# VH-VL binders against q9gzu0: the designs that were tried, part 26

Target 1, 229 residues: q9gzu0
Amino acid sequence: MGDPNSRKKQALNRLRAQLRKKKESLADQFDFKMYIAFVFKEKKKKSALFEVSEVIPVMTNNYEENILKGVRDSSYSLESSLELLQKDVVQLHAPRYQSMRRDVIGCTQEMDFILWPRNDIEKIVCLLFSRWKESDEPFRPVQAKFEFHHGDYEKQFLHVLSRKDKTGIVVNNPNQSVFLFIDRQHLQTPKNKATIFKLCSICLYLPQEQLTHWAVGTIEDHLRPYMPE
Below, E stands for the ipSAE of ESMFold2; O stands for the ipSAE of OpenDDE; V2 stands for 0.75 times the mean of E and O plus 0.25 times the DockQ between their complexes.

## First folded at step 12 (VH-VL; framework fv_lutikizumab)

Design n4 (at its last look DockQ between E and O 0.02; V2 from the best seeds 0.00; counts 0 for: pae E 10.5 > 2, off the site)
Fold by OpenDDE, look of step 12:
Structure n4 (fold): chain C 229 residues (1-229), chain A 124 residues (1-124), chain B 107 residues (1-107)
Amino acid sequence: as target 1 above (229 residues)
Amino acid sequence: EVQLVESGGGVVQPGRSLRLSCSASGFTFSDYHMSWVRQAPGKGLEWVAYISRSGSYIYYPDSVKGRFTISRDNSKNTLFLQMDSLRPEDTGVYFCARTYWDEYYSRGYYFDYWGQGTPVTVSS
Amino acid sequence: DIQMTQSPSSLSASVGDRVTITCRASQSISSYLTWYQQTPGKAPKLLIYAASSLQSGVPSRFSGSGSGTDYTFTISSLQPEDIATYYCQQSYDTPWTFGQGTKLQIT
């Protein structure tokens, strides 16, 4: 039996191979649009809505590197990662997003969103839309639920907070459909010390079988609940 | 178009008081934090006061704390700076500045719009 | 208080030149840095916020970079209308403080 380090290395190599193999998928036949809504606990407060600049189906080396980094850094378990890879799923990477609020200065620029410390967010909601490539048809909502509740990612943040020297944090929702790539920043003043978690990118996991499962309605219909009045 | 117009400046003797006003237009005044920034003749910029949207949070530097009072009337789209116990070192141009803070990105406060300023001279 | 030190205090350059101004904070300010332009007799104008974000309507020749304590403001190609004093400002901690300014002139 190889030493534990050797076994870990072999497992990581297998993981890499699997990720590479999954770069080509049915998702390559689709165009995607994605929106990210930060829903606040206060019902009167309008959600912060962002549009993803580009959705990339399992095609980026950055995605592979980030996942492997997360495993290496023990942000999530190798076993869980392997389990996910055994599933027939497509990963949709959202590396950049911008605010849909054009009325606010600076919101047109791509910026990192602060997730912690704050307690006013109820959940993160990702809305995914797709259409066949070369189609004149409108984008259709993918019939899948992508939600990440505050309580779930906060628990993970707090766990990571206790660990020293972790960069490139990845957290996921309980059903492993939403993965958040997080940047941890330590702020220090003579008076105060604080840690901030910023959202850098999002990756959605979608079973391949669901790529052709669309809900009814337009993009506008599905965004309406999150749009400012 | 966003406009900020300061008024109330003038020449006063040390120890006297002066009240500055800033009239805001072209935006929803109540949605923005506001600040006063001053500039002594031939010198740089100095932050003087901050007031939050609702007026609930106010901050001063030590240089003016206890002497200056920032306030606002959202119904009149007006920002105020009451300056008491004025000193010669308070001499300068006083600017009202719209102060932006993005609660989502938290990348600090900055002044995205400025008035033309009103001059204040404190001299014996 | 956080001290902001700009360098140089004054600068003369020719039209078309690349101009660089630096701002150093006495402690890390985590990109809570803003750059302003002030032309003589006028109010300051916002150019760059969050260390590197260009304000809407500002020409693309202006840029900002940096992290931690060290930040840089750059004009890629100096124009006659860029004659002004430039200020950096930190909002990482109160009191908010400005650099002493950099007076830019054209030769």
Scores: ipSAE 0.031, ipTM 0.572, lowest interface PAE 4.2, mean pLDDT 85
Fold by ESMFold2, look of step 12:
Structure n4 (fold): chain C 229 residues (1-229), chain A 124 residues (1-124), chain B 107 residues (1-107)
Amino acid sequence: as target 1 above (229 residues)
Amino acid sequence: EVQLVESGGGVVQPGRSLRLSCSASGFTFSDYHMSWVRQAPGKGLEWVAYISRSGSYIYYPDSVKGRFTISRDNSKNTLFLQMDSLRPEDTGVYFCARTYWDEYYSRGYYFDYWGQGTPVTVSS
Amino acid sequence: DIQMTQSPSSLSASVGDRVTITCRASQSISSYLTWYQQTPGKAPKLLIYAASSLQSGVPSRFSGSGSGTDYTFTISSLQPEDIATYYCQQSYDTPWTFGQGTKLQIT
């Protein structure tokens, strides 16, 4: 017989082992929380911090179509895309996010964030937390870094501008852990036309085995550098 | 420069209560997590309570859970430990410890500064 | 709970000797391992955090290494003031636990 919590823990461990043997997605066994911080260049300016409303995990073979689209749109090379498809990687899609500022009326409102043209952002930082699904345990930080520096995505935006016929693009950071889904919009006035790039969603890529590597600390501890005073 | 001064220890009978205090100075108290760690006479160290800088997160080991309550008053730079239903095995020196967490590198929690300790004896 | 086992429980060495203390965790703690020194009658003092990082103001004769479940603390050249009990501590998961301690004496 035994303690119900001990029996549940043992059953979860056996399930995890069987999933690894069958090469199925381990990510389906976790709950996730994700936050997005836009870190500003100005030393004293606090980050713009957003909470992702829903994290959608996808395995390698379930997101092949998005990778192939990126190759056709010249967002990333065929060789790097084929390498990604051959890996046991997990895609964590964040299709929408909302401001964490409590001083804004309707602070749960979802919005797209303008990334270009502007030069006040240093980098985008994604903070990922997980726990076993249906567990009472606290969320723990996944032991990985997700950063996309301004210079790296701006270069890709400038390349897309030369291809005037594209309205949406996917760009990635150098280590291919963060993918930005971008909408290009044209603002037209009687005298002027301007192009802006809005962030629609973010996707994090990580090896499936990384899902079982946690750092210590709470959500509070890890968000502290990016929160208002 | 960093100073932690415990008080409130003493000799009590089993089943009684004590309230320990720790006065902090030389650092911004509200920026740091805090813990209590105890040491039985001639024995090793045992962590007994943790409270986050805001007071929102609190942890205890099973040995004291339900009997001990950690709290803090950031306006007075003071940490507290309320110890109820004391047992002889709670006897020891109780240290107030500043609990460091590196927000940027996440290199674990550790106790970077300790007070002098306050003795607690639980005996009939 | 994660059990921390130190070895040896006590030892005696001469000034100038190299001293090694080991700490084994009952499961992987991913280098969330700290070493403390406690001289008789005093509070513990932090020496090493994150398995190998030396705290500011700690002499360079102290060092730490290891990963996973196995960690090592070393004094490269023992000094008279190093008479103390040494503790390892994990902060990987609550309850945070200490090793039983290693008493170091100087002959």
Scores: ipSAE 0.006, ipTM 0.535, lowest interface PAE 10.5, mean pLDDT 79
ESMFold2 (binder alone), look of step 12: mean pLDDT 93; pTM 0.946

Design n5 (at its last look DockQ between E and O 0.03; V2 from the best seeds 0.00; counts 0 for: pae E 16.5 > 2, off the site)
Fold by ESMFold2, look of step 12:
Structure n5 (fold): chain C 229 residues (1-229), chain A 123 residues (1-123), chain B 107 residues (1-107)
Amino acid sequence: as target 1 above (229 residues)
Amino acid sequence: EVQLVESGGGVVQPGRSLRLSCSASGFTFSDYHMSWVRQAPGKGLEWVAYISRSGSYIYYPDSVKGRFTISRDNSKNTLFLQMDSLRPEDTGVYFCARTYWDHFERGYYFDYWGQGTPVTVSS
Amino acid sequence: DIQMTQSPSSLSASVGDRVTITCRASQSISSYLNWYQQTPGKAPKLLIYAASSLQSGVPSRFSGSGSGTDYTFTISSLQPEDIATYYCQQSYSTPWTFGQGTKLQIT
């Protein structure tokens, strides 16, 4: 019998071909749930946990079109064109989220979360769950880890501080799975002149084959480390 | 074939309420975001409400915020607009619009519209 | 809020003419701009999305271009059925806003 991984990939490729003819993406065939935890350095301080109100899936920048254009224009080698085909990813945007505290649950609003300057956050953790849209199965955790440690984004913010301000500052974690969309503000008071970086939205990058790979456990099991007692 | 049919419009006095409905057919309603857009007599278009496919995201402009409530019933393929504390400036034709998220271009647009239901607010 | 200003507010042209309508945003909207057509007594119809992408079933004589704050809508050869009011609309941020409209008439 053939390789089970190869048979799964062949089935996914047939689905991709069908979706391309309809101008639909594979990610549109899933329901998503996402949670965002801001983990504090102080071990006794509970994480700030948020539920994303709606996850917006987007394909990365028409990889196929870019490859074809590059080859036609002699901008890409054959080897680099094949490499680009291997980077088929889904963008999962989280522009709106709400606190999971009881007193604010059920009221959504745009979150302006200041990430710098501050010294109390250890990391940002995103928890992603999915299911097939036509499935009656419960949501299951996607088999991927989405973490952005404070040292990694702080280093990037410090590097940006001496540069001319532009809209749409984006930083990413080392493995390029978490992207933070950042607003750079300049605050001036009689005593202080300071720059702050506030979080506008989060985007997760997930390889398309990971859409069908689930870890063990429930939403509740995976949220438990970040919830208050 | 996508169809959107608005109902519930009429003539009311200022300060009164109306509830608009939009019946959807020809597509899977629960997969799509929805909006209400209005047009005053002889004037341009004004977006007045958005609701995401799940109902989790809701937005209003300041002109109607606190007075209008958008909602949906996905089991009945129906979109609603509850319009409270109506003012003369709310007079116009109210369109139900399917709001499409284009994941390739990363943008929203109104790809299908109903024919509209007239609302008149006057003494 | 992002204000959208269309120019001109009205215009007249002959069948076969090239028609150009401009739309200026009060801030950059990164090509998150749509164009709609509304014939008299009817609902609006989407023509162009994402500044330059043609909606399915829309004739190729319609086109869009632009970036940042400045966008252009063009009808390459005006037809009698193109008599309508045309609206631009930004989808960059809420509240989503429309231009005031451009009323196109044929002489």
Scores: ipSAE 0.000, ipTM 0.422, lowest interface PAE 16.5, mean pLDDT 78
Fold by OpenDDE, look of step 12:
Structure n5 (fold): chain C 229 residues (1-229), chain A 123 residues (1-123), chain B 107 residues (1-107)
Amino acid sequence: as target 1 above (229 residues)
Amino acid sequence: EVQLVESGGGVVQPGRSLRLSCSASGFTFSDYHMSWVRQAPGKGLEWVAYISRSGSYIYYPDSVKGRFTISRDNSKNTLFLQMDSLRPEDTGVYFCARTYWDHFERGYYFDYWGQGTPVTVSS
Amino acid sequence: DIQMTQSPSSLSASVGDRVTITCRASQSISSYLNWYQQTPGKAPKLLIYAASSLQSGVPSRFSGSGSGTDYTFTISSLQPEDIATYYCQQSYSTPWTFGQGTKLQIT
């Protein structure tokens, strides 16, 4: 019977093989928490903070292509496959969120946050936390930055205003780390017709290699700047 | 054989800048994360900077944040460390380190190191 | 930041002796711990990663163990070439931090 270290290595190799076979992402090994902060331009106004009810990780289909490439290049090995896995990007979907701030007008509804027309928002900030599954450890902050400035998504909204397309709208920040799923609605007011853009869901893009890049601090520490005093 | 060779070290006055380079060979440079680790004279090791494979993700400790800039040129198999606003406490040997993550094991580790390049900041 | 306390700071032992170095983290690091060897004037060398995994090419006389906050590095039979300073390093969270090192000498 091999030494304990050898056994451990063999067990890990089996796990690696299983994960490869199942085409599972590294993200599947984590639990996630996500918070969404709408930061207002007015500094005295505290952010509207929301907690995501469930974070759903979705693997991008880059792993298979990389493996095939490795095989073709005669560079395929278990170690190589693991390295290639790190190049994959995971999508973290936030389909539902709940307001943590009931004192902020207009932020009481879970799925009905209007992003436009309004000019009081500076940016959207997403805070991502994770831990290994089946761990009793606290959630840790993922060090990746997820911000979407008002100017950036407004520009995209204005562009879409000229289109009569009724399909869902997706906008993204410049670095393509934050994707906003938007519902365009036409409202009839007593004065005129108005178009509004409502946030429906958020998706974060994160390289799998970043999933274990944790910052220091607790969830509370990181939420503090966005919480009312 | 994996090789990392640092260069660019020297003696500079406080407030000045220095640029370090690390030439990588013996492996596919673009497939690995890289780090800088420094060692003050007679002291232990201190992590200084991390850069991901593509260069898209960078991390610093507070001790060098805002002053140091890590970058890489994958086409030239070279890692860089731009050091600005140097301080006496920045004196030490700077090591280039290949940084590997095994997602089935726990944590990053530095599996290969260069021999280091000395940096001295003194008046 | 996570503080790594390594003990002892220095150690003298004879060839063939069992040597043990300990590293304590200021908080649990969940086995995100690596051990490095540095000979004078040379680059550090990875010996152990993930608390107990032996790096390829490293002699089997080196081993690591531990969990939570407490970890140990062991040389089962000290050899003359093992004269070096040894460092533990946590990779649990950034900033990654090292122990202060243990200087190992042969008597």
Scores: ipSAE 0.019, ipTM 0.591, lowest interface PAE 6.4, mean pLDDT 84
ESMFold2 (binder alone), look of step 12: mean pLDDT 94; pTM 0.954

Design n6 (at its last look DockQ between E and O 0.06; V2 from the best seeds 0.00; counts 0 for: pae O 7.0 > 2, placed apart)
Fold by OpenDDE, look of step 12:
Structure n6 (fold): chain C 229 residues (1-229), chain A 124 residues (1-124), chain B 107 residues (1-107)
Amino acid sequence: as target 1 above (229 residues)
Amino acid sequence: EVQLVESGGGVVQPGRSLRLSCSASGFTFSDYHMSWVRQAPGKGLEWVAYISRSGSYIYYPDSVKGRFTISRDNSKNTLFLQMDSLRPEDTGVYFCARTYWDETGYRGYYFDYWGQGTPVTVSS
Amino acid sequence: DIQMTQSPSSLSASVGDRVTITCRASQSISSYLNWYQQTPGKAPKLLIYAASSLQSGVPSRFSGSGSGTDYTFTISSLQPEDIATYYCQQSYSYPWTFGQGTKLQIT
C-alpha cells in the first residue's frame, strides 16, 4: 500500500483525468481570491494594490494560437512555449479588478492601468488564494510565484511598437505564469503622436497539481508588504 | 522586555461563562498576531484561538468553536478570550502567546513568547 | 486535522548525553514545525522554529532537522537544566496541533 501522500496524489490525478474528459477543470472545485500589486521602484511610494472581482478558471488553452504567434514573432522561445502547451495547466482569468487604495492620488481606480510609457514600476505581483468550494476553511495562499518585472514586459512592448497592425497584444513573463492582455493606443499630443500600452486583464497559468499546494499565512499577512503602513 | 500577563481565571460551574484577559507590554502589540493555548492538568498543549494583528482574521479549533470568542484591544494592549458554555474538559491553564509571522512567510507561524498562564477550573 | 506523533513519550539520559526526539506528522507539513520546551510549573518556551531555525537566545546544543512528515529534535550534550517536557507543533494548517510531548529526565 503506497504512502498516504502517494495515494492522495494518485486520487487527484484520477480526478483530473475525469474532469478533463468532462471538459472541466480541477480548478472548478475551488473558490479563488486574487490581488494585483503594482510595485514601484521608489520604496517610499507604496504599491498600487487591486482586488480582482472574480477569478475565472478555464481548462482549455484558448490562447494556444496567441502563444504560437508569439513564438513566430520571436516574443517567446519555442522550447518554453511547447513545454507550456504540453503541461496540464489551468488558466485563471482576472477580467476585472478594483483599486484597494483610494487614498493614493494618481492611482488608477479602474481596470485601465497604463504600463507604458513609464519607468516607475519595478514589477507586477499577483497573489492567488484558494479554498475548496463549500468549505468553511479560510482562503489559503497558492504556493506559486506570479511576478512580471518591468524590464521583461517593456522589452515585449518595444518589439510590438514597431508593428503598427496590432491593437490588442498579449505579453507574458519568462516562466509563462503571468499573461498580460494589453491595449495599444495612439494618442495625438500637441507636439507629436504618442503610443501608450494599457493593461486590460490578467491571466495566470498554474499546473493543476499545484492547486492543492498551499503555503501558510492569511491574506492579510501576504498583502501587508503592499499595503500602506 | 516582552511580557504577557494573563488574568481572569477561576472556578466556575459547567454552563457558565468566564472572560480571560492578557496584558501585553515591551513590544508594539498591534504589530503582532496573538493566540491562546491551553493545557489540561497533566496533559499536553492545545491551541485554542488565533487573532490577526488587526483582528480581521480569527480561527478556532472545533473543540471550542461557537463557545469561545477571541478579541483584542490594540489601544489597551490587551487580548481577550470570552469563554461561554464551559465544560469540564475546558479545565486547564490558559496561556496567552505572541504569534510571530515573518514578512516573507517562509518560516510560518510560531509562538515566540508566552505568559505564565491563568488557571481555569470547570466543575460541578 | 494533522496529527503529530512524538517518540518517545518519555526518556531518561545522563548529563552529557546526546538526546534525540522525533516528531511525525500525518501528512507533509513543509517544515512548518516548531519545538517548545516546558519546565515543570512554567510556560512553554520556543526553541526551534521552521524545523531547523534556532530561536534567539537559545543555546546552540539545541537543534532541529527534517522535512516532509518526519522531523528530529536534538540536544547534543544534555545539561541538568534541560529537564523538561518537549513539544513539537505544526503551523502548516488549521487547526494548529501539538505532539503529545516527550518528558525528559536525567538519570
Scores: ipSAE 0.678, ipTM 0.879, lowest interface PAE 0.7, mean pLDDT 87
Fold by ESMFold2, look of step 14:
Structure n6 (fold): chain C 229 residues (1-229), chain A 124 residues (1-124), chain B 107 residues (1-107)
Amino acid sequence: as target 1 above (229 residues)
Amino acid sequence: EVQLVESGGGVVQPGRSLRLSCSASGFTFSDYHMSWVRQAPGKGLEWVAYISRSGSYIYYPDSVKGRFTISRDNSKNTLFLQMDSLRPEDTGVYFCARTYWDETGYRGYYFDYWGQGTPVTVSS
Amino acid sequence: DIQMTQSPSSLSASVGDRVTITCRASQSISSYLNWYQQTPGKAPKLLIYAASSLQSGVPSRFSGSGSGTDYTFTISSLQPEDIATYYCQQSYSYPWTFGQGTKLQIT
């Protein structure tokens, strides 16, 4: 018998070639579901869990246009945006969410979550599921970890504080799989002014080939560690 | 201790129906996925149905899809298999199996406890 | 569907022998492979999960290894109570499938 993994990879490459002839992206051939958990340091405290209402896939070339527009409008940091432009990958943007708490009535909201200054969050975990469009198959977890630990983004926020640049701020985890789009705001307290960093959007960043590399488990199974008890 | 007890097997003619039950004790039934696995006389094992702990996810192989229905009643700690349009090839011993999920997701699913099985014979 | 092929289909060995059974999947199953023991007239019993992890209460003479498509189950020193049929099973993709079984006899 031949190697079944090599045959699958060859079939995927042939599909990519056909899609390029039709000017379609590989990511356009999938349905996505994405969840975001803010994991707290205190072991007894439940994660804040959200379902992404709209997962927007962007291929590298389309993302270049969006990044250039953002830089022109002074919405993004140029240095962080250039790293995104250098990858031949698919990007999955999550600008809007829906809380999975039972006491919230299905309200879809823009991502609006304060990340700093606070020290109660251990990490941000993103859970990504996919399936072929038009498939009757269940969603499966993409075989990748999307975690952004508090210490990693805090270091980048401290570096940004030394700059007075008004562009939008993009930070990434060490594996460059999770990108946070941050709005820097200044608030006045009773004693003084304070700077906060608010999360506006999350982007998951993965090689195109990972879109068909699935693990096992249902959405229910993978959400259970983060669900309210 | 974990116990799974199957019942409801018997001898039936082709085209008829049977309903199997599995009573669970010694664990929190609603926290565990469940499956049915069968074994034809002198043959190997075949997975025939899966149901998630909540009942929201249900899977079958093509050999029984559309004829068999797995269900559960978490308030009574009971798993069911409704078998319709039975065929001679459905003959065998039917096991109730607890389907363990590794919470990390990296070790997957496995059948960590089994009942002793209930025999089903489909013949004229 | 993922086909699981065990080798050999049957074997005989003496008490104290090292026994090896192989299981090949028709595609990669990423170590989502389990091994079960079924003694005559009994229900199957889980021995090994995730290719190499020993289930609690299972004797240390049992072990598993492998990755991708090729997996191995080993009994380091065969005991009389190990007379059984052994099955591998993948849980990577639905439908979950078993190997055809390996019947172990003691001479």
Scores: ipSAE 0.508, ipTM 0.800, lowest interface PAE 2.2, mean pLDDT 82
Fold by ESMFold2-Fast, scan of step 19:
Structure n6 (fold): chain C 229 residues (1-229), chain A 124 residues (1-124), chain B 107 residues (1-107)
Amino acid sequence: as target 1 above (229 residues)
Amino acid sequence: EVQLVESGGGVVQPGRSLRLSCSASGFTFSDYHMSWVRQAPGKGLEWVAYISRSGSYIYYPDSVKGRFTISRDNSKNTLFLQMDSLRPEDTGVYFCARTYWDETGYRGYYFDYWGQGTPVTVSS
Amino acid sequence: DIQMTQSPSSLSASVGDRVTITCRASQSISSYLNWYQQTPGKAPKLLIYAASSLQSGVPSRFSGSGSGTDYTFTISSLQPEDIATYYCQQSYSYPWTFGQGTKLQIT
């Protein structure tokens, strides 16, 4: 009772509707929120203070195509696809800080979904979703964008924000974060180009030891082809 | 349920080659990274090769780099280790291991299921 | 390469005892440490991953803790079936490395 092909079409239509609703929800939050800030344990004194933001769900680039392909190919049921949509839509919970110290900053509140171990983070970072409102800023992001292969997280891309466009960063270590994090204060410096190399290193949250284990060069060397000029 | 069965081990002279195979069943092979781990007689464990689920990323320790080649055939649920220029110190039991990694990278890699191993003896 | 050193190399204890094995990394591994059990003549079995997470199906008497360079593995109440060699392994960076192993015997 029932055409298998018609049931697959129905499941695909329901999944498209859910993805559209998620995109609309993300777009609504994206329009009203300029950024989300994270506070991680600081090992250095006199670190800059940043506000922490509300939960912002993020859908990575190419995720829509991967999950729809799975339904089309009958690799996923509608129930499994909805579960994957919930689990693989990155949900960032920003811890709420009532008081902070410049010389010692740490996160004591647990986050539900994270992309990188908190104990590996040495910097306070900001995820940017929209263009800066300040017209006189010398460097401003267009938007953050991510790419990854649903079934292979070793092929991940971070999009570096520039003042007029964006470039891609290849992530070749599966322990790396897939999020682009930019320290807003660094975007105000006269050394925009030098600053962006530093921000890219911070965005990957890698210890220096792990960077050298990539065999050849530093992370800055590997990111250079994708850096804004 | 999850089964990993190694084959291809044996006795071989130094300088020769040997090809190991690992047949996987009870899980979707193409969803998992795979590794080879060896153990010399009376000694501890030594990781010797890693391959990602897509086959796109492959890693070796310096001790076997340039001599060993890991590969996989996802259509046949089979993992391979081609061992060239074998040395007496390559003697040991070779295990294939399913290599788990969570989607967030939070918990790192770990070997959640292992085959029973296949013995390799390099002697003159 | 990250060197993993286990202590002790061998240990004997009685059923019901609390036993502890330590593992030290030559550099910080950010809790990317796993513990494996190998009974004589068998393949290793995963017990603990990410320093403190218990693998599904593994008895709750096994636990792990630690951070930075120093990690511990504990059996809260030793059972006869726990006779085995235990290995720690770092998954922080390539090449992945194991400790030399700790052989546990039960009196």
Scores: ipSAE 0.000, ipTM 0.427, lowest interface PAE 16.7, mean pLDDT 61
ESMFold2, look of step 12: ipSAE 0.387; ipTM 0.736
ESMFold2 (binder alone), look of step 12: mean pLDDT 94; pTM 0.954
ESMFold2 (binder alone), look of step 14: mean pLDDT 93; pTM 0.953
OpenDDE, look of step 14: ipSAE 0.016; ipTM 0.583

